# Designs tried in a protein design chat: VHH binders against q2ydc9. Part 8

Target 1, 344 residues: q2ydc9
Amino acid sequence: MASESAGPAELGFVEAAPSWRLRSEQFPSKVGGRPAWLSAAGLPGPPELACPLCGRPMAFLLQVYAPLPGRADAFHRCLFLFCCRTPPCCCGLRVFRNQLPRQNDFYSYEPPSEDPPSETGESVYLHLKSGAHLCRVCGCSGPKRCSRCHKAHYCSKEHQSLDWRLGHKQACAQTDNLDNIVPDHNFLFPEFEIVIETEDEIMPEVVERDDESEIIGTMGEAHEEELESMAKHESKEDRIFRKFKTKISLEPEQILRYGRGIAPLWISGENTPKEKDIPDCPCGAKRLFEFQVMPQLLNYLKADRLGRSVDWGVLAIFTCAESCKLGIGYTEEFVWKQDITDAA

## First folded at step 15 (VHH)

Design aa6
Fold by ESMFold2, look of step 17:
Structure aa6 (fold): chain B 344 residues (1-344), chain A 124 residues (1-124)
Amino acid sequence: as target 1 above (344 residues)
Amino acid sequence: QVQLVETGGGLVQPGGSLRLSCAASGFTFSSYTMGWARQVPGKGLEWVSYIRSGDSTYYQSSVKGRFTISRDNAKSTVYLQMNSLKPEDTAVYYCARYYKRGFGTTLDHAFDYWGQGTQVTVSS
């Protein structure tokens, strides 16, 4: 769980960006579109990207670029979050971690290029350097192949049928340029960059209040115990929600809060995990809080399907405390969904 | 070898101005984001400003409106014009080449090459 001495949070915000800045070699933090995979080898397969609740293919929701300074084997490090957006489920989630050293088989040792590529159109690259093919619909591993053209790949029958119906039937026989004719399947979320701001740079009043409380010392501790006792006559949920609103008040549009080992900011006292709810990493290490997705992100997703859509209070991501490395593959981590109890 | 050399520091009264320069060599200057960071006495490094290869500029909130970053690609030089200086701006200022910032990234990870620094002192 979170440490009392963890540093300040970093906040994520949505911004528009040209698509080339969201490609893998730019190491983006991004919402929506197709994943910008880090390692081009060892991608999660279709079973790993099936919804754990309903079994249907999940949509890429977001990725964060979160290197671990001082860790040579995690000089590059990304977390990839997927969600089910298929009614009536719309609630399954999976998250994966991948990391690379600075010297690797996929990317330059030098900084990401800031020169726009000679091509800046809406091209879709569905074949990775490793030889892996990506699903035309979702951008995830696509081992299934169209038996007519042998060039279009899919993660599942569901996505193959969708692509067939929405354009591949017509395009299959004349496909010298498949990457430029991928239709809108109404499956991917809208694509945005996530930009980072440090909370104490934009929340100085919160830091100053905490500093003054800490300076008071013993009387401050006694005062807080008396205040806490009085607050027990107010609903625990009312107090927790008030803390949530106060904490975000200077930057209410934050869609993400990041801090490896900090305490999560819950929207209510209900539907929060206990230690037993957060499984250990297969390597044996505990998992610790790394980041949370805020409900504000929902405003950007255009998830206005009839009847049901994705929804959450917060999503809390917990990752291996060791950030363990086993080869170049993707390691599944843990996500906790805090539901809104009155969602209707 | 990448080299970054800062000049222009000094002692200035509160409200005064200084202009820092950073001469860069050993890489294709125009292709990279360049920035300024500072080591404030009693605190760690903090970023101040950076400028993209396409001249988009970014500033820490405490200096926005007072500091202006610019670059001259023909001279491989980045500048920091510092106006309305406050005692809190007293620091060693470093020019640096940006690599990439992610969540949880320290400045010495986000910037891969650093200059020797130049002292700026704002004192009555």
Scores: ipSAE 0.646, ipTM 0.815, lowest interface PAE 0.5, mean pLDDT 83
Fold by OpenDDE, look of step 17:
Structure aa6 (fold): chain B 344 residues (1-344), chain A 124 residues (1-124)
Amino acid sequence: as target 1 above (344 residues)
Amino acid sequence: QVQLVETGGGLVQPGGSLRLSCAASGFTFSSYTMGWARQVPGKGLEWVSYIRSGDSTYYQSSVKGRFTISRDNAKSTVYLQMNSLKPEDTAVYYCARYYKRGFGTTLDHAFDYWGQGTQVTVSS
């Protein structure tokens, strides 16, 4: 099986975009805000979107629109990444995959309209076409409802309480205006579009052929430069970091690297997953690397304002090699978090 | 039925110019992004240029400054003005309707309708 030469990685960049471009109908890749859910059916529930560590509701971090060419069932395909932003935890991560054929019950067969909607109102869609209610705070499934107005829905008591304190108490009595203005709960990350660029094959991968060939050859003038490089006992870790830095320096604003089945770009040799560390999909297939989130994204998230803030070196996302459809809903995939080792 | 018909291809000398046209029918032309791709024999499809419904234009780096994409919504036609043509520009050029680009998508996935193509040959 010829190792299909993994094409160049695709890079993601953040750009400001109008809200309408980041709606589900536009099949966006985006950061922050509320999830632009793909299927309106089978959304992950509050338990699935709770932090596995602290049990608190997770925040939507980003989604990647990544269809699979040649797969009719994955004409539309999205990956949704969530993170815990609740101090002191801020460590929980979950990723979900959803896919749809081109012909489906939720979207037109035709391409998304590029025309701005006439209604410029930042109307937060709190209802899916399926009739599913979304949490006013996070935009996730909201099975709980306000006992007073019965119109506001929430994923959790926590978000209900948050919304109540931040304005719903006042708005709840004014039933006619509830749908129009959702306050900023400071729960959502800033919203951006992820724009795709192809990594220009600038640097030939100097395949350092570890030619361990014992060339016994003659004592000629080994140039001083090779001796200096050998003298710099660059640790394996230093090499990895240098490689990371060099690749990032070419496009310093990159927030995402995409390449299904390629090797991730690690920031450190420490806490790098082995194959055995990546759980197989419940369908029996292996999970393969699909994309990684770069530390540069943290700059856009304004995480510093959040105290013990969400932090990572690299987030690597692994997905089912078969992109299987496990049931009617969203399929959980696997995230590996590599932390930045404080070089002591 | 959606139809895209390319015209304007031909033989041209290096440094010469060609203007490709793509007549579109069967859909609301003004609402869609249109693009050009090319295929060199034995190679894959590569994107050349696309123009959004709002007239924003994008170009592959190899053609930037030499090629200009434009559209006439009234005529449902997209154009590719190709100047300073090089032998490397020799390819079949295809007009296509844009659907949506995602990560990991091929051009044939990102565009949902394609023309029959027009041959452009740049040779001395």
Scores: ipSAE 0.832, ipTM 0.911, lowest interface PAE 0.4, mean pLDDT 89
Fold by OpenDDE, look of step 15:
Structure aa6 (fold): chain B 344 residues (1-344), chain A 124 residues (1-124)
Amino acid sequence: as target 1 above (344 residues)
Amino acid sequence: QVQLVETGGGLVQPGGSLRLSCAASGFTFSSYTMGWARQVPGKGLEWVSYIRSGDSTYYQSSVKGRFTISRDNAKSTVYLQMNSLKPEDTAVYYCARYYKRGFGTTLDHAFDYWGQGTQVTVSS
């Protein structure tokens, strides 16, 4: 099996973009804000988007638009990553995949227009075209509604209470203005577009220093050479970290590395998944590495405000090798979190 | 029906210049990103340049500083001014309408309509 020379990884960078470019119709790769859902049907519900550890609603972290060439059923394909923002938990991660053919019920067959919409109003979409209601706080499925106005929808009692305290109480009585202004609940991450670049293969010139210097050195110098050789014994861990650092140094602002089926770039040799640690897709196929989120993203998320903030070394996303259609909804994939081990 | 027709290709000496044109029809030209790709015989398609609807331009590193993409929305035409041509620039050049770029996408997927191509040959 010829090791297909894994082409250069694609890198993701964050850029500011107007809100309209980050809407579903534009098929964005983006960080933060509300999810730009692909299919308007079969959204993950509140249980699926609850933190598996603390049970609280998860926040949308990013989405990656990653179609599969040659797959008609995956002409549009997007991965949605969610994380728990609740201290001290901050550990819950979930990723969902959705895909659509080019011809579908939600989007035009034609390319999205790059013209800015005439309506400059940052109108927050509170419902999908399908009529499904979205939570005012997080932009996820909102099956719960305000008992007073019946217009405001929420994923949870928690988000309902949050919105109530932050302005809905006042607005609820004024039924005509409810749709126009969603307050900042301090729940959403800052929103950015993810811009794609190709990693330039800078082949490190491995200067194979063939220093075959036959040091016929006398017995006394053996101890210093052993100490130097021990000092030169770059631990496997050091090598891994060096590789990580070297690759990051070439493009220090990279927040994402994409390469379906390639090896992830790990920050350490510790807490790396083995094949057995990656669950198979329910369809029976293996899951393959598709992309990873870099620690640099944390700098953009302003996570410092949140105390024991969301922290990771690397988030590695593994997806079904077959990109199977498990029903009409969003399919959960697998996330591996590599933590930064405090060098003790 | 969407149509893209390239013109302006030909034989030129190293260091010479060519201007390619692509006439577009069958869609609202001003609303879409247009691009140029090239294919060397026996090689895959390579992106050369693209221009967004807002006139933002992007270039492959190999052509940066030498090639200039522009558009005339009134004429529904995209241009590629190629200066300081090199033998390595010899290829069939294709005009294409941009659809959407995603991660892991090929050029064929990122662009949905292509012209017939125009031959550019750079030779002494």
Scores: ipSAE 0.807, ipTM 0.905, lowest interface PAE 0.4, mean pLDDT 88
Fold by ESMFold2, look of step 16:
Structure aa6 (fold): chain B 344 residues (1-344), chain A 124 residues (1-124)
Amino acid sequence: as target 1 above (344 residues)
Amino acid sequence: QVQLVETGGGLVQPGGSLRLSCAASGFTFSSYTMGWARQVPGKGLEWVSYIRSGDSTYYQSSVKGRFTISRDNAKSTVYLQMNSLKPEDTAVYYCARYYKRGFGTTLDHAFDYWGQGTQVTVSS
């Protein structure tokens, strides 16, 4: 299905960065922390950011700055991926797209400033230019507020209770610096910048032509059929996994592969989507592959804590082929989770 | 009103050196990342190097170690020192102002203003 696409994949890598570089006006690609929202208006509300499986608030996982060349209405364009990290679920995923023209009400027409701001990023900015308030715990839309101080906002009673227990009860009396005093709720993922490199051209070095050179010995017909079935199944899955490992071997630390319309790189032949598994956009357009999150990202999330945590083989994000401007604010897109296959 | 004017191109033998200059006007030069891209014959535009406002430098792998980008904010000028030149470096070299790179970004999005270009030819 891959028609002529826009060239080789671009690879994403995590890198430490000062907090000011990850603010919205810098248009970051980033992992963890709070979302750096693009449009300050029309944010997804708490129902849209609840886990579709368990209903609990989701954690921001990553965002990708992905302008669409030649589209004036997508001069700025971001994708925001959220995941459930609440045990025992840890499975739900949602992804949203937002885009803006270069001339807009929120950001300068000129390039992002390279100068560090006078305040180097000790504060958490929880009030957007649109007037929207953000949850102190997760950075998502926070329509609920603390009745005592009227300054702290939350997406849910769950996050309000969490913040109260972990420090707001005391900090509520010190309301003049609430933005500088946000405790560690152990909810957000560690924060990193995602930096981009183009995948270099390489000559294919897969060992594919040797699969059919092994001659299966003469045995009984039933035994031969069983061996042939096992060999074909194991050989095909081994080839797919070897292709995955070979493809990433030149840059094994990649946490993301990007390319609108390219073929995804799957870790196995199981649990992959067919065309019918990928819903059309409400505008009527097909959705096409845009990027995948690699399992290497898990190493940076501290998800190996004791107990159930987030886990995946790859996450594949599919977006409207037209990158449509369907409504106000953020448009939900589609994410496919390829789990690591185990015998149940 | 933004203008970028390249100079310093020419013909040079393999192994030789050239220094390109780009004079900038119409904007606050010191506040922005500047870069060089090149149009190789028979290929599209490709980035070569850029230098941030704080003088951090970045290079495409094919030129790393041979090319050096620098800037003089007092003169609103960015430079590209090209050493150990190879025939493969033959191209029209463009100075450009960086806007922002994202995933899927073309060069004409990542760089919002471009100079007229200067020809560099590396031939025996």
Scores: ipSAE 0.686, ipTM 0.817, lowest interface PAE 0.5, mean pLDDT 83

## First folded at step 16 (VHH)

Design bb3
Fold by OpenDDE, look of step 17:
Structure bb3 (fold): chain B 344 residues (1-344), chain A 124 residues (1-124)
Amino acid sequence: as target 1 above (344 residues)
Amino acid sequence: QVQLVETGGGLVQPGGSLRLSCAASGFTFSSYAMGWARQVPGKGLEWVSYIRSGDSTYYQSSVKGRFTISRDNAKSTVYLQMNSLKPEDTAVYYCARYYKRGFGTTLDHAFDYWGQGTQVTVSS
């Protein structure tokens, strides 16, 4: 079966967008803010959205709208990436997949409307159509309620405490205004739309296949570049980094590279996953690379303000090759984190 | 029923200009994004341009700076002004109603209704 030449990678860029464009009904790819949940049913709960390392609530990092053509059950498909923002941990990562057919209970069969909603108010939707309550802080499932007003919901005691300190204490007594103004808890990342561009087919540098054919012939002009590379004793690591840098230099603001089943662009030869390092899906299928998050995203997240901040070289996301439906809910996929090795 | 009818195609010399029009009916035109795609003989469909609300426009890299998409909501019409045409622009051009572009999506997914197409030939 001829390896279908993996088409060019698609690149993601961040742009400012009105909040209504980043709502669930618009099927957004976006960074930061609260998750624009796809299915209103079967949301991951607080345990699933807790950092696997420190147990603290994770922050929503980004979501990628990535339907599967030809799959009726995945007409709508979205991947949700979460990260730990809790110092000193800041290392926990989780990714969840959800998918819906075009005909579903939550959204119109028709395309999303391009008309801005009449309600100019940045109303944070804290309720899903399913009746599920969302945490006021993070926008994730909020099974806990404020014991005083019974209107505010939280995913955890931590977020409840945070909200209480940052304004809910005062607002809680004023029950009529609770729904309209959610304070900035400094928990959410800045919100952006991810815009898709196609990577211009950089003519594959003819990887001169080292055909070791023993052509005995004439000392032709060894291309200066090979001589320079040999002269520079460029380590394998240096080569990988150079390749990474060269590809990024073409579109330096790229924050995401998408290509289902293609090879990831690694920043280092160190801490690259082998096939055995990628766990199979619980359905029995292999997980395949789908997209990666670039280090450039960190510049937009303003992570520097938070001390030991979220940091990565590359985040590679691997998803079920079959895009299976494991139950009614969100299916956890796999994230590989490659760190930037301080060149010693 | 949703209908899209393209007009304005034809034969043009390299460096010439054409303006394509697409008349839309059967839906609230102003509420939807519209776009153009093209198919070169023997090749797959490729997106050319689409226009969203607020007149936000998007272009494929190969046509950027040469093509301009616009719309007239009162006429339920989307236009593609094509300038500096090249032989490589020879294709059947299709008008389409924009659904949603996602990562890894095909054009048939990104657009849900299509016109019959109009032939554009750029030749000396």
Scores: ipSAE 0.814, ipTM 0.911, lowest interface PAE 0.4, mean pLDDT 89
Fold by ESMFold2, look of step 16:
Structure bb3 (fold): chain B 344 residues (1-344), chain A 124 residues (1-124)
Amino acid sequence: as target 1 above (344 residues)
Amino acid sequence: QVQLVETGGGLVQPGGSLRLSCAASGFTFSSYAMGWARQVPGKGLEWVSYIRSGDSTYYQSSVKGRFTISRDNAKSTVYLQMNSLKPEDTAVYYCARYYKRGFGTTLDHAFDYWGQGTQVTVSS
């Protein structure tokens, strides 16, 4: 169904932002921290946010704000990507879609205010207006409650144990607001805003001429030997990697490429999905490419703090072509991981 | 009633400069982000720039480094300083109240109120 080549895409870049601009009522695209949930009702539960490979709780990686033009039921629309960062796995991924009309039970009809909220400190928001409690560690649905203090909530025994070990054992007996003393569990990724720029067009004729040219030049001997080896053994896979590098060259810091229905930009010819590898939506519609996460994002995650860490060539997200709403809340979509160096 | 009125358009030679102004009324101006879009001949509407309440500015890549958006909250006015103008900048420029930009967002989502527009023509 991917009959179009690389058309115009929107690019995402990380940028620091005050934490209040990354709250749910600002409808952020963001990396890291806790999810800024869209609908406060119908959150994915702990089973839906368990790693599909190892079963342990996943970390929020990023969300994108991606409204659908002309769709009243998707005036607000977000995609939420979660990854396993628990060694030795670090491989599992899940992605969810949620959408709301402009008139809804959670947010003002008016634009997000530019006025900072009265509470702009380090406080953590762990209780949604719907009445749902969030896990102190990960910010996901936290139906488990500490039986001692009855104030701390968790998605899982694993996160309850982690919080206990890292400070809640002491804090459990205190009378203070527990939200003021949430320790660093070394679980959440660093938090950034994702800002949008439109990609400049790169002419195919220039790319083809560059691909025919030898890239070996007046480089240093060690670097020159690497380039000479590439020229001697160039293959279809090497040409795809060169196309990747050329395509990103004008904006090399991009961490995300967005374009609903465009072709993904692959880092290699290996580990790419075929039509049969992309499941249909349960509503019966095909899934289409929506956005990809670029390897540059890894540099912002500080993932090596745990030794074994998350890694990817690209992550490609595919979503229901109809952007359907199946019941209340969040709908799981499909993510394809292209591993570095032909992972089996 | 929200009202946005643009001024400052005109004819200019390539490499020249213009400054557009937009007077806003009917809402608490300082509480909302504001922006500019343009109707390019044969191409339709495209966003140009937006500014948060005094703290951040954002630009379309084709104008970045050449255009500067600014605001005066006391005067409820948004400005667009356009330098190094090119023939492809020829358009009707609209002031608009920003709602929110997301990925894949059309202009009728990103902006919820619009001015009447002012013509900018860049030619010899």
Scores: ipSAE 0.666, ipTM 0.817, lowest interface PAE 0.5, mean pLDDT 83

